# Designs tried in a protein design chat: VHH binders against Testicular acid phosphatase (ACP4). Part 29

Target 1, 367 residues: Testicular acid phosphatase (ACP4), of Homo sapiens (Human) (q9bzg2)
Amino acid sequence: LPEGPLVFVALVFRHGDRAPLASYPMDPHKEVASTLWPRGLGQLTTEGVRQQLELGRFLRSRYEAFLSPEYRREEVYIRSTDFDRTLESAQANLAGLFPEAAPGSPEARWRPIPVHTVPVAEDKLLRFPMRSCPRYHELLREATEAAEYQEALEGWTGFLSRLENFTGLSLVGEPLRRAWKVLDTLMCQQAHGLPLPAWASPDVLRTLAQISALDIGAHVGPPRAAEKAQLTGGILLNAILANFSRVQRLGLPLKMVMYSAHDSTLLALQGALGLYDGHTPPYAACLGFEFRKHLGNPAKDGGNVTVSLFYRNDSAHLPLPLSLPGCPAPCPLGRFYQLTAPARPPAHGVSCHGPYEAAIPPAPVVP
Key: E = the ipSAE of ESMFold2; O = the ipSAE of OpenDDE; V2 = 0.75 times the mean of E and O plus 0.25 times the DockQ between their complexes.

## First folded at step 15 (VHH; framework vhh_8h63_2)

Design l6 (from g4 with F107W; at its last look DockQ between E and O 0.71; V2 from the best seeds 0.66)
Fold by ESMFold2, look of step 15:
Structure l6 (fold): chain B 367 residues (1-367), chain A 120 residues (1-120)
Amino acid sequence: as target 1 above (367 residues)
Amino acid sequence: ELQLVESGGGLVQAGGSLTVSCAASGSTFSYYEMGWSRQAPGKERELVAEIYSGGSTYYADTVKGRFTISRDNAKNTLYLQMNSLKPEDTAMYYCAAGYEGDYFDEWDHWGQGTQVTVSG
């Protein structure tokens, strides 16, 4: 059917470029980290601000006909995780999306835009209950004990042992998250013009990327990807769908909800959608959900909504249109509900603590 | 590399109080988020409390109002103050640390545990 006008948009994006999260013990740049990263480890860089401003400008252009360039509180809601880098990313994004509200406008007309958050430890919507959910750990253990994972891990034992000597980290027999941290540190340093250690050859970097992809796949993919998603990305997916349902049912003027979050937030959501592509979302990557009405005869007027997805993972190219497996875009909303149902928590909730414990409540619908 | 050593466990009467401590060494303590988990015999390890580097805290429902997590970055030490103890609190208590950041938030380091036994 011919696509009609947008009626609602949900956006989930990763923060911009940041300083490394950690220095490994033998990092040649470790002792000058305070001068290299004056805002601190894990903090948003000037490049990160630029990336988010660019994303905001992209969103301004994309939604020119849908969303006023003037910020209207009833039309846009922004939520971030409670990290400086995601809060600052949201602010920089909004400066691009609503340029009249940006800092540097005449002081009499500048109007700050609120970015909402909850304490880090309470955020089950955007950070997922990885540490507090025994059921999720059981599912992850099933994935990490699978033959495919164990065979790859065994094949990398020699590589990980050598990496221990170069980094001073314990890696053999440890979670692969530690190898990911090495890659993250090297990539952050390289992006900021620092020379890589001689041991960090292109082959080493490629192997680290392969290790990270395997570990990400265990977290959000098969086996039992849908059940993992019910505890992770499916929670956010439910909230996105519930926000639209609430807007329609109550006739609310809300047009856009924005979530400033992390790579794992996007990965878990991709897992819930069956769309994980084997790569880590780059800084300022954005996954968008666009809800539109059908166009047609008046007898078919206004009742049906479709959902289209886009993924912006490279500012040098147009965003990638995505579709659910089994539902070419534009996907009718009812079919979208049906196809995503296995990955979303059911109405009665999903138990994190086994058959004798109460189910963890789903995240609240965002007003 | 971060090393964690718990201490302060022991036998306590129901209704009593106990503080367990976790000494950290081998890395910058203030960078880490920290937490306490516990494991009773025959049960899975469960999260008890967390404290983030910015001071945000989380408590399991079973300990809210009775337990307090705190940290002293100058001494590289994590604490769990346990009040109004119940026999159900009997467990091995483990200190844990993780880097705050991107990727999946999981614990990177664990201590060997300290036993807390609450008698009836």
Scores: ipSAE 0.573, ipTM 0.805, lowest interface PAE 1.2, mean pLDDT 87
Fold by OpenDDE, look of step 15:
Order: structure tokens, then sequence, then C-alpha cells
Structure l6 (fold): chain B 367 residues (1-367), chain A 120 residues (1-120)
């Protein structure tokens, strides 16, 4: 399929490297956490900043011919969840993307780039309010109560018991989520060169990763993955498509929308797209939507626009091209709409989220 | 591990006010998103209110305008001020905490609950 010019890009990325979200009672590093993580638990690290700068620079290279060399508020819109690590990640990313915002820029030339956000409680786009959505919990329960899930869990009973003993942490109630928290702590420590306790062997880490994958699968996978997506990742997907549609319909100069978010944001979006691969998005992972005009016959191909997906999950390698299940790459936009319709909220919205809200305000992008 | 202990529950007449509290210990309180849920007899547990580290709040429609969630990080305490109480507000009220940010938005810790009874 002959490709035409790039006309719109939507990017969703996870924040950079962070400190652990928590510790556990028998954590050998617990007492020195304030020294190890001077900005606090859950906060972006220097490495996280570096990762996002690098991602920004990658994006600059990728879109050099597409974006203006200088930031233009009419061309690029950035939204972040209202967390320090995601806001800082957005800033670092933009510092890589635009030289005028780069570190070391002369004071006279330095220009800060605005990052937009909404209060966490109001963010239904990038941080899904799962706790306030009873329907989602029902769907989740269906998954967790299923025989397959329960059988897997039963298989890990001994492991989880040992984990409790090693960590001093009770896993009662939500064992998989709590196990994930332990994994998070260990992985953060390991990434920063801290020795892990002897019990945290590669095998234990692998098992924890498998447990996490099961839990994530329950959130974004079957059963009723599409319905789950309508309450989560499908909202973001719908917003991305709606933004494109709006820009095209109104002839707006907006070229790029960037979302600084979390692993769960990407996971939910992957779930909506049917592209969850069993792996947690690494720091600074970026999922991109590239909309291009088709040079062929619009009538024959269901429109004159195609959507290409890419996933950058390793800075040492080229982004992975992705294909929506059931659609060739690049995917005709019409086909993309059809295939993703079940995962997107209906026009009237979902019960726990109310009516759909546009991802971008009209004012910033109006010429 | 974070421990949550609710207090302040009791019997109150319809139209009255009550404040329940949740004392947190064992971890850094400010790192958690906090919330109140309640469970009435024969009903499912329902979210009442949430407060996030940034201070934004969420309220269920059933309590909006009547209840106020707040936190004092210096005291490691979460509060729920309940005004204009109704018999329908009768429930066991639970304090909950969740880690800020990543993964899926769930509660990680629960208290044992405090009983609130509103008489008609």
Amino acid sequence: as target 1 above (367 residues)
Amino acid sequence: ELQLVESGGGLVQAGGSLTVSCAASGSTFSYYEMGWSRQAPGKERELVAEIYSGGSTYYADTVKGRFTISRDNAKNTLYLQMNSLKPEDTAMYYCAAGYEGDYFDEWDHWGQGTQVTVSG
C-alpha cells in the first residue's frame, strides 16, 4: 500500500526510571531508603530523566521532517498524568524533542514547554479510575474467579507462602498485586546496582514476573477483554481517534499529541488493541499512532488515511512495528475503526465514567 | 507494612454529623492514595470517597455535597466528615490505601472498619 505523507501522530509513553513504590518489612535496604532515593519513593530518578531525554531525542530524529524545529503550541500538545514522575518525564522528553528546551541551553534561548494535566481524581483518560468503577471490578472478578486463574494461583500457593516468609509481608487479600509490589521493589533495587537478598534469585524473579503477567492478563485480557477496554484503554484509544478526526475535520494545525503516563496506561491501551504480549512496558516505553494519507483510491480502500503502530520498548533497538489483529500494516482507518469498535466506549459513554470527554481542549489548537 | 485503624463510628440521628478517622502507621502515609468505602448489611462494598496525594478528591454521587474527605499527612490520619446523615448511610466504613501511580488502580491496604449507624 503506497504511503502518503504523515499527517498526525499520537504518542503514549511510560515515565522514566523511578524509585520503588514501596518497601517490605524485611527489606535490607529499608532503613537507608531516604539515602538511596533522595527524592522519595515512586519518584523519577536521574536515570529516568536520562531515559526520557533519550526518548525525546529519538522522537526528534523520527519526526525531523514532520515537526517544526521549534516548539509550536498549535502543532504539539502534551498531556500528563498529575504525578511528579510523569510530569518530569514529559519535561525531560520535551527537552530531548525540542532544542530550545534542552538542558544546557543558553538562558536567553531557553524556552519552557507547557505540559497540561488534570487533577488525578478527574483523569479518566490516562489514569483509569478503577476503584470508582464497580463494573470493572465485576469484570475483573469474573476473570479472577475463573478456573484457569484459580488453578494458576493454586499452583503458586507454596511460592507465595515462601514469599511472605522472606519479605515479612502478608499477602492476604490481594496476593498477586502485593507480590507485584515486591517485584517492583526488587527490580528497582537491582536496576540501581543494589544487592538483592539471597532469596530473590533469578528463579524467584521469574516466578514473580509470571505471577504479574497473570494478574495483568486478568485486567486487560480475557474474559470480556473488550468490555474491560471500554472502561479503560478503549477510552484513550477513542480519544486518539477522535483527536485525529477533529483535527482533520476542522483543519487544525495540530500535528502531534503526546501522553505522559504509566505502565498501566500502556497496558490498558495494548489490551484495547489486542496487543498485550505478556510483558510489562519498560520505563520510557512508547506506543505510537501514525496517521498517513493514502495516495491510492479512497473509495477502494475505505478512505484516504492509514494508521501505523509502533512500539519502542528498547532504546538499543528500532521500534517494533505493530499490526492490529485482523488488519494489514498500515491499517486503513476505516478498518481500524471497525476492528477497535468493540473495545471503545459507545457514544453515550460508560456508566462509571459518564459521557466521553475529548482528550484535548479546542482552544490551544485553534489558529 | 501499612496499618490502618478506623475510629469515630457510632450512632447518630438522621440529619446529624459524624467524623470518622483512620490512623495510618508502618509506612510513609503521604505516598498513598486514600479512600473510604462502606458496606451495608446485605449490600456490596461501595466506594464513598477518595483523596489523592495531590489533594484532589472523588465522591460517590450518593454522598456528594454531604461528605468531605481530608487527610493530615503530619498526623498520618485520614478523615471523613459526614454531614446530613441519612439512614441509608448506615454501614461499616472502611479505610483503604493504595500506592500512588503505577500498575492498576486498586487498594493495597484495608482497615478493620468502624460502624456508623444512622437512626431515622
Scores: ipSAE 0.719, ipTM 0.874, lowest interface PAE 0.8, mean pLDDT 92
ESMFold2 (binder alone), look of step 15: mean pLDDT 80; pTM 0.805

## First folded at step 16 (VHH; framework vhh_8h63_2)

Design m1 (from l2 with F104W; at its last look DockQ between E and O 0.74; V2 from the best seeds 0.66)
Fold by OpenDDE, look of step 16:
Structure m1 (fold): chain B 367 residues (1-367), chain A 120 residues (1-120)
Amino acid sequence: as target 1 above (367 residues)
Amino acid sequence: ELQLVESGGGLVQAGGSLTVSCAASGDTFSYYEMGWSRQAPGKERELVAEIYRGGSTYYADTVKGRFTISRDNAKNTLYLQMNSLKPEDTAMYYCAAGYEGDYWDEFDHWGQGTQVTVSG
C-alpha cells in the first residue's frame, strides 16, 4: 500500500537494565549486595540509564522529520508506571530524544521534560488489574491446570528439587515465578560481570528460561488468550487506538504517546496482538505503533490510515517489523480494529467478577 | 525466604471492629507489595486490600470505606483495620506478599491465615 505521512506514534518500552529484584539464601553475592547494587535491588543501573538514553537517541533519529527538535507538551505525552526504574528510564529516554533534556546541556538551556504517572494501585493501563481480577485468575488456572502445562511442570520436578538445594529456596510446588526470580538474579549478576555459582551452568539457565517461558505462556497464550488479553494487554492496546482516534477526531496536535513500563507490559501487549514470540522482552525493548495516512482510496479497507508495528529488541540491529496475524504490513486501520477486537475490552468494559459485577471501564484517553 | 504470620483474628459482633496483623521475617519487608486476601467457606479466595511500597492502596468494593490496610516497614508488619464488620466478612484472612516490580502482579508468599468470624 502506498503510504502517506506519519501522523501518530505510540511507543511502549521496558525500563533499562536493573539490579536483581531479589536474592536467594545461598547467593554468594548476597552479603555484598549493597555494594554491588548501591541504589538497591530492582533499581535502574548505570547501564540501564545508558540503554534508555540510547533508545531515546534512536527514537530521535527515527522521528527527526516528525517531531519538533524541542519538546512540546502538546505534541508528546509520556506516561510511566510509578516505579523508580521506569520513571528514571523515561527521563533517560527523553534525554536522548530531546537535546534540551540531555545530560551536560548548558544550564541556561536545560529543560526538564514532564513524565506523568499514577499510583501503582490505580494503574490499570500499564500494570493491569491482575491481582484484583478473579476472572483473570480463573483463566490462568485453566491454563496451568491444562495437561500440557502439568506435563511440562512434572518434567521439571527433579530440576526444581535440585535448584532448591542450590538456592535454599522452596520451589517445588510453588509458582514458577519463583524460579524466574532465580533466573533474574543470575542473569543480572552475569550481565554485570559477577561470577555465577558452578551449579548455574548454561544448561541450568536454559532450563530456567524454558520454565519462565511456560509461565509467561500461561499468562499471554492459549487457552483463551484473547479473553486474558481483554483483562490486560488489550486494555493498553485499546487505549492506544483510542488516543489515535481522539487525536484525529478532535484535530489535536498530539503526535506521540510514550509509555515507560515493564517486560510484563510488553508481554501482555504482545499477547493481545498475538505476537508473543516466546522470549522475554530485553531491557529497553520498544514496541511501536506508527499510524500513517494512506495515499490510496480512503473508502477502501476501513479508511485512509494504516498501522505499522515495529519491535526493537536489540540495539545492535534494526527494529523488527511486525505484522498483525491476518493483516499485511502496513495494516489498514479498519482491519486492525477488526482483528484485535477479540483481545480488546468491549466498549462497556470488562468484568472481573462476573456478569453481575461492575465492569472495569476502558482506560482513560490521554487528554 | 520471606515468612508471613498472621494474628489478631477472632470472634466479633456485627458492627464491631478488629485489627489483624501480619509479621514478616526472613527477607527485606520493604521490597514487597503486600496484601490481604480472605477465603470464606465454599468460596474462592478473594483479594481484600493491597498496599504497595509507595503507600498506594487498593480495596475491594466490598470492604472499601470500612477496611484500612497499612504497613510499618520498621516493624516488618502489615495491618488490616476492619471496621463495621458484617457477617459476610467472616473468612480466613491471609497475608500475602510479592516482590515489587515482579514481571507479573501476583503474590507468591502467603501466611497460614487468621480466622475472623463476625456474628450476626
Scores: ipSAE 0.718, ipTM 0.879, lowest interface PAE 0.8, mean pLDDT 92
Fold by ESMFold2, look of step 16:
Structure m1 (fold): chain B 367 residues (1-367), chain A 120 residues (1-120)
Amino acid sequence: as target 1 above (367 residues)
Amino acid sequence: ELQLVESGGGLVQAGGSLTVSCAASGDTFSYYEMGWSRQAPGKERELVAEIYRGGSTYYADTVKGRFTISRDNAKNTLYLQMNSLKPEDTAMYYCAAGYEGDYWDEFDHWGQGTQVTVSG
């Protein structure tokens, strides 16, 4: 199917490189963290800023013919989670995407670009309220109690015991997620030139990566992957599709929506799309939705619009084109809706508190 | 590793008030997101309230307007002020903590709990 001009783009990207989120009890670098990480744990690093500026420059080049080099509030909307690192990542990205608006431009030409956010506790679009969603916990527990998960845990019993001894971290309750946090700390420290502990051999790091992949799979995959998605990545996917539908219906000038968020945001979205590849999205990874018009038969192709996906997970290589399972790119929009429907919440919503509750439509405003 | 110890539980008449506290030690308290969960006998643990290290808060619908979470980073202490208590609030109340997540962020540290019993 020949691709026509772009008409709408949605981008979801992970923040740049950051300091470790936590120290484990026996972390040799724990006691001097304020010296090593002067901005604090979990804060965006100078490398993280560079990665986001690079991503913004890539986006500038990719959308040179589609998006004005001047920021126009009616054409671009930027939303971030309410974290310093994601807000700063959005700003660094925008400095690359709209270089005339960048800091250091002449004051007469400088134009701050708004990055919208909501309080962390209210952000069900990008943060997914996992601690406050008992239904998601039930689904996750079913995954972690499944035979396949428990067999893998059994195979790692000796490794996990040694990991507890080396780290001083209890792995009781959620051994695989806690093991991921150890890996994250080690990788952050290594990326910034800190020596790994002697016990963190290449074999240990590979096992931690395998453990992390199983844990991520429990979050976004079987059992009941579609129901998990309805509570997580399907919400964002639905918002992306609804925003485009609104732009078309109302003839709005909006061309691009950008979401600055986290690895979990991308993982949940990949899960909803059936595109999780077994890896954690790297810093500044970007998943893009490109909506294009085409000349096909609307009755057979689901309208005049197709959706193409790309995933930029390595700045040294071209972005990966992705396709929904069952719909080779460019996927007709109607088919895209059909294939993603099980993973998207129904119009009346899905309750996080136990059994599903149908949303009651609000009464119309009576004049 | 962060250690959490709850206190202040007890027996309270319906309509009464109670404050439970959580003392933290063994790590930098101000780095943590904090929360209170509760578990009644035979029921699932449920999140009651949380406070992010930036100060934003969350409350379960069952306690909104009646409960207030707060923290004092200088004293390494988390509080839950419970007003207008109902028999349905009877549970073991657990203090919990987690780091801000890049991942499927959950609470990583839990106290032993303090019992709150509401009669009436």
Scores: ipSAE 0.556, ipTM 0.807, lowest interface PAE 2.0, mean pLDDT 86
ESMFold2 (binder alone), look of step 16: mean pLDDT 83; pTM 0.839

Design m2 (from l2 with G98T F107W; at its last look DockQ between E and O 0.81; V2 from the best seeds 0.66)
Fold by ESMFold2, look of step 16:
Structure m2 (fold): chain B 367 residues (1-367), chain A 120 residues (1-120)
Amino acid sequence: as target 1 above (367 residues)
Amino acid sequence: ELQLVESGGGLVQAGGSLTVSCAASGDTFSYYEMGWSRQAPGKERELVAEIYRGGSTYYADTVKGRFTISRDNAKNTLYLQMNSLKPEDTAMYYCAATYEGDYFDEWDHWGQGTQVTVSG
């Protein structure tokens, strides 16, 4: 389908580079962690700030003809989870997207830009509901208890035992998720120029990545991927579509909604779209939804809207264009609704507490 | 590594009150998201309440208005005050914690549990 002018954009991005979330017992860098990570574990690093500034600059360039060069409250809405690293990432991103309003600009041009959030406990839109949704936990357990998952675990028994010995970390109960945390710590340290322990060979790192991919797949993929998505990434997907519908119906000037969030937010959204690629989204990865007027025969198409997706997962390359399975880009909006409907919660909501419970309402839309 | 030990469970009459506690050690308590989950016989473990490092709280609909979660960072202790108890509240109550939710926001640490039994 021929591409027309942009009318609305939704962006979901992961925070920038951060300090490790944890040290494992035998981590050689554990005792100097306060020197290495002066802002604390899990906090956004200077590199994370640079990554977000770079993402903002990319977005400025991409939307130069669409989005006003200055921040206008009626045109842009920014929502973050209530974490320091995501709030700071949003601010750094906005400094790149609206450079004349950024800190360090002449005082007459500096304009603070609001980043909206909600209490962590109330964030059904951007936070993964693993702990607050028993139904989701049931679906996950069915995936992790399946023969395929258990066979892979069995095949890694020797590796996981050696990992416990190398790290001093118990993997009992949750071996694959705890192995992911080891990988996360190693990758954070390597990215900051710290030597890896001798046991963390390329072969060990590749095995940890394979383990992580299996565990992520259980969380957002088959079996029952659509049912999982209704409780997770489908909520945000539904909100993105509802925001556009409201903008068009009411003629609102809103052009862009930005969501600063986490790897799990992007993974859940990829799961809902059927687009999980087997990899963890890198820091500052950005999934974009671009709504355009459909340029077709005026008598037949009447200005219909299409949706195009991009995924920026490597700042050294152009963003990857993505297509829904069954709808090559640009996807007509009506078809996009139809194809994503199984993964989105129904209008009356979904129940986290089993049958005969009141349904959880769909997440509210912005503004 | 963070260690969690629950206490204060017991037998209580329907309509009564009980406080369960969770003592934390081995790491900086104030950085953790904390919560209580419960598991009745033959049922899945379910979240009861959470408290985040900024002080915001979450309550399952089944306990809203009856239960209060709180924490004392100076004493490294998490509390669950349970009022107007019902027989349906009978369960093993587990303390749980995670450090800064990334990945899929699962609990990283669990206590051994403390049994609460409500007669009536």
Scores: ipSAE 0.531, ipTM 0.797, lowest interface PAE 1.9, mean pLDDT 86
Fold by OpenDDE, look of step 16:
Structure m2 (fold): chain B 367 residues (1-367), chain A 120 residues (1-120)
Amino acid sequence: as target 1 above (367 residues)
Amino acid sequence: ELQLVESGGGLVQAGGSLTVSCAASGDTFSYYEMGWSRQAPGKERELVAEIYRGGSTYYADTVKGRFTISRDNAKNTLYLQMNSLKPEDTAMYYCAATYEGDYFDEWDHWGQGTQVTVSG
């Protein structure tokens, strides 16, 4: 399909580089953690800020002809989870996207850009209330009880036992999230030039990555991936589509919605799109939805709008064009709706509870 | 590693009130999202309430309006005030915590639980 003018963009990105979320008892760097991570564990680093600034600059370049050079509240809306690292990431990103917010801008011209957020407990869009959703846990249990999952887990018992001895943690019989946290700590340390312990060999890291992939797969992959998505990434997907529809229907000047969020947010969204590739989104990874008007005769089923997806997961390379399974790129909007319908909550909402409890309403449309 | 110890459970008459507490140690309490879950005999563990760092809260529909979750960061303590207790509230109550993190929404730490029994 011939591409027409860009009319709307939705962006979802992970925050920038952060300090480890945790340490472990035998961590050689544990005693100097306060020095290594002066802003605290889990907090955005200087590198994280840089990454997001760079992403913002990338976005400026990509949308130079589409966005005004100055921020306009009617054209761009930014929402973040209510975390320091995501809020700061949003600010850094916007500093790259809009020169008026850039570092070193003259005081007289400097303008802060608003980042919107909701309390964490109320964030059903970017932080999915999985703990408060019994149905999700049921679905997750189904995945973790599956033969493939259990077999893989059993195969790693010896590995986890050894890892217990190296870390001082209890890992065998514990949620794989604990192993993931070990990996997170090691990866963060490595990324910041800290020597890893001898036991943290490439093979160990690879195995930990595999373990993590198994765990993530249980969350966003089969079985019943679509149903899980309805309770997670499908909500965000639905909101993105709804925002576009609203903007078009009402003729609103809104051009871009930006979401500053987490790896889990992107993973959930990838799951909803059927685009999870077995890898954790790197820092400052960005998934984009670009809505364009169709040039020529609109396809009978897709209207005059197409959706193109891109994924920027490496600043050293061009964004990856993505294709929704079963749809060409660009994807006619009508087709996009049809193919993603199973992963999106129905109009009446989905229930996290038993059949007799109230359904969770669809996420509100971004103003 | 964060350690959680629940207390305050006991026997209470229907319509009565009870406050359970969770003492945290071993890490910076204020950095954690905290919650209460409960498990009745023969039933699955269910989330009762959550409180986040910023003080926002979530309540299950079954306890909304009756229970209040709160935290005292200076005391490293999580509370659950339970009012208008019902026999259906009878369960082992567990304190849970998770560090402010990126990963999927799961609890990382659990206490041993405190038994709450509501007599009819």
Scores: ipSAE 0.678, ipTM 0.862, lowest interface PAE 0.8, mean pLDDT 92
ESMFold2 (binder alone), look of step 16: mean pLDDT 84; pTM 0.847

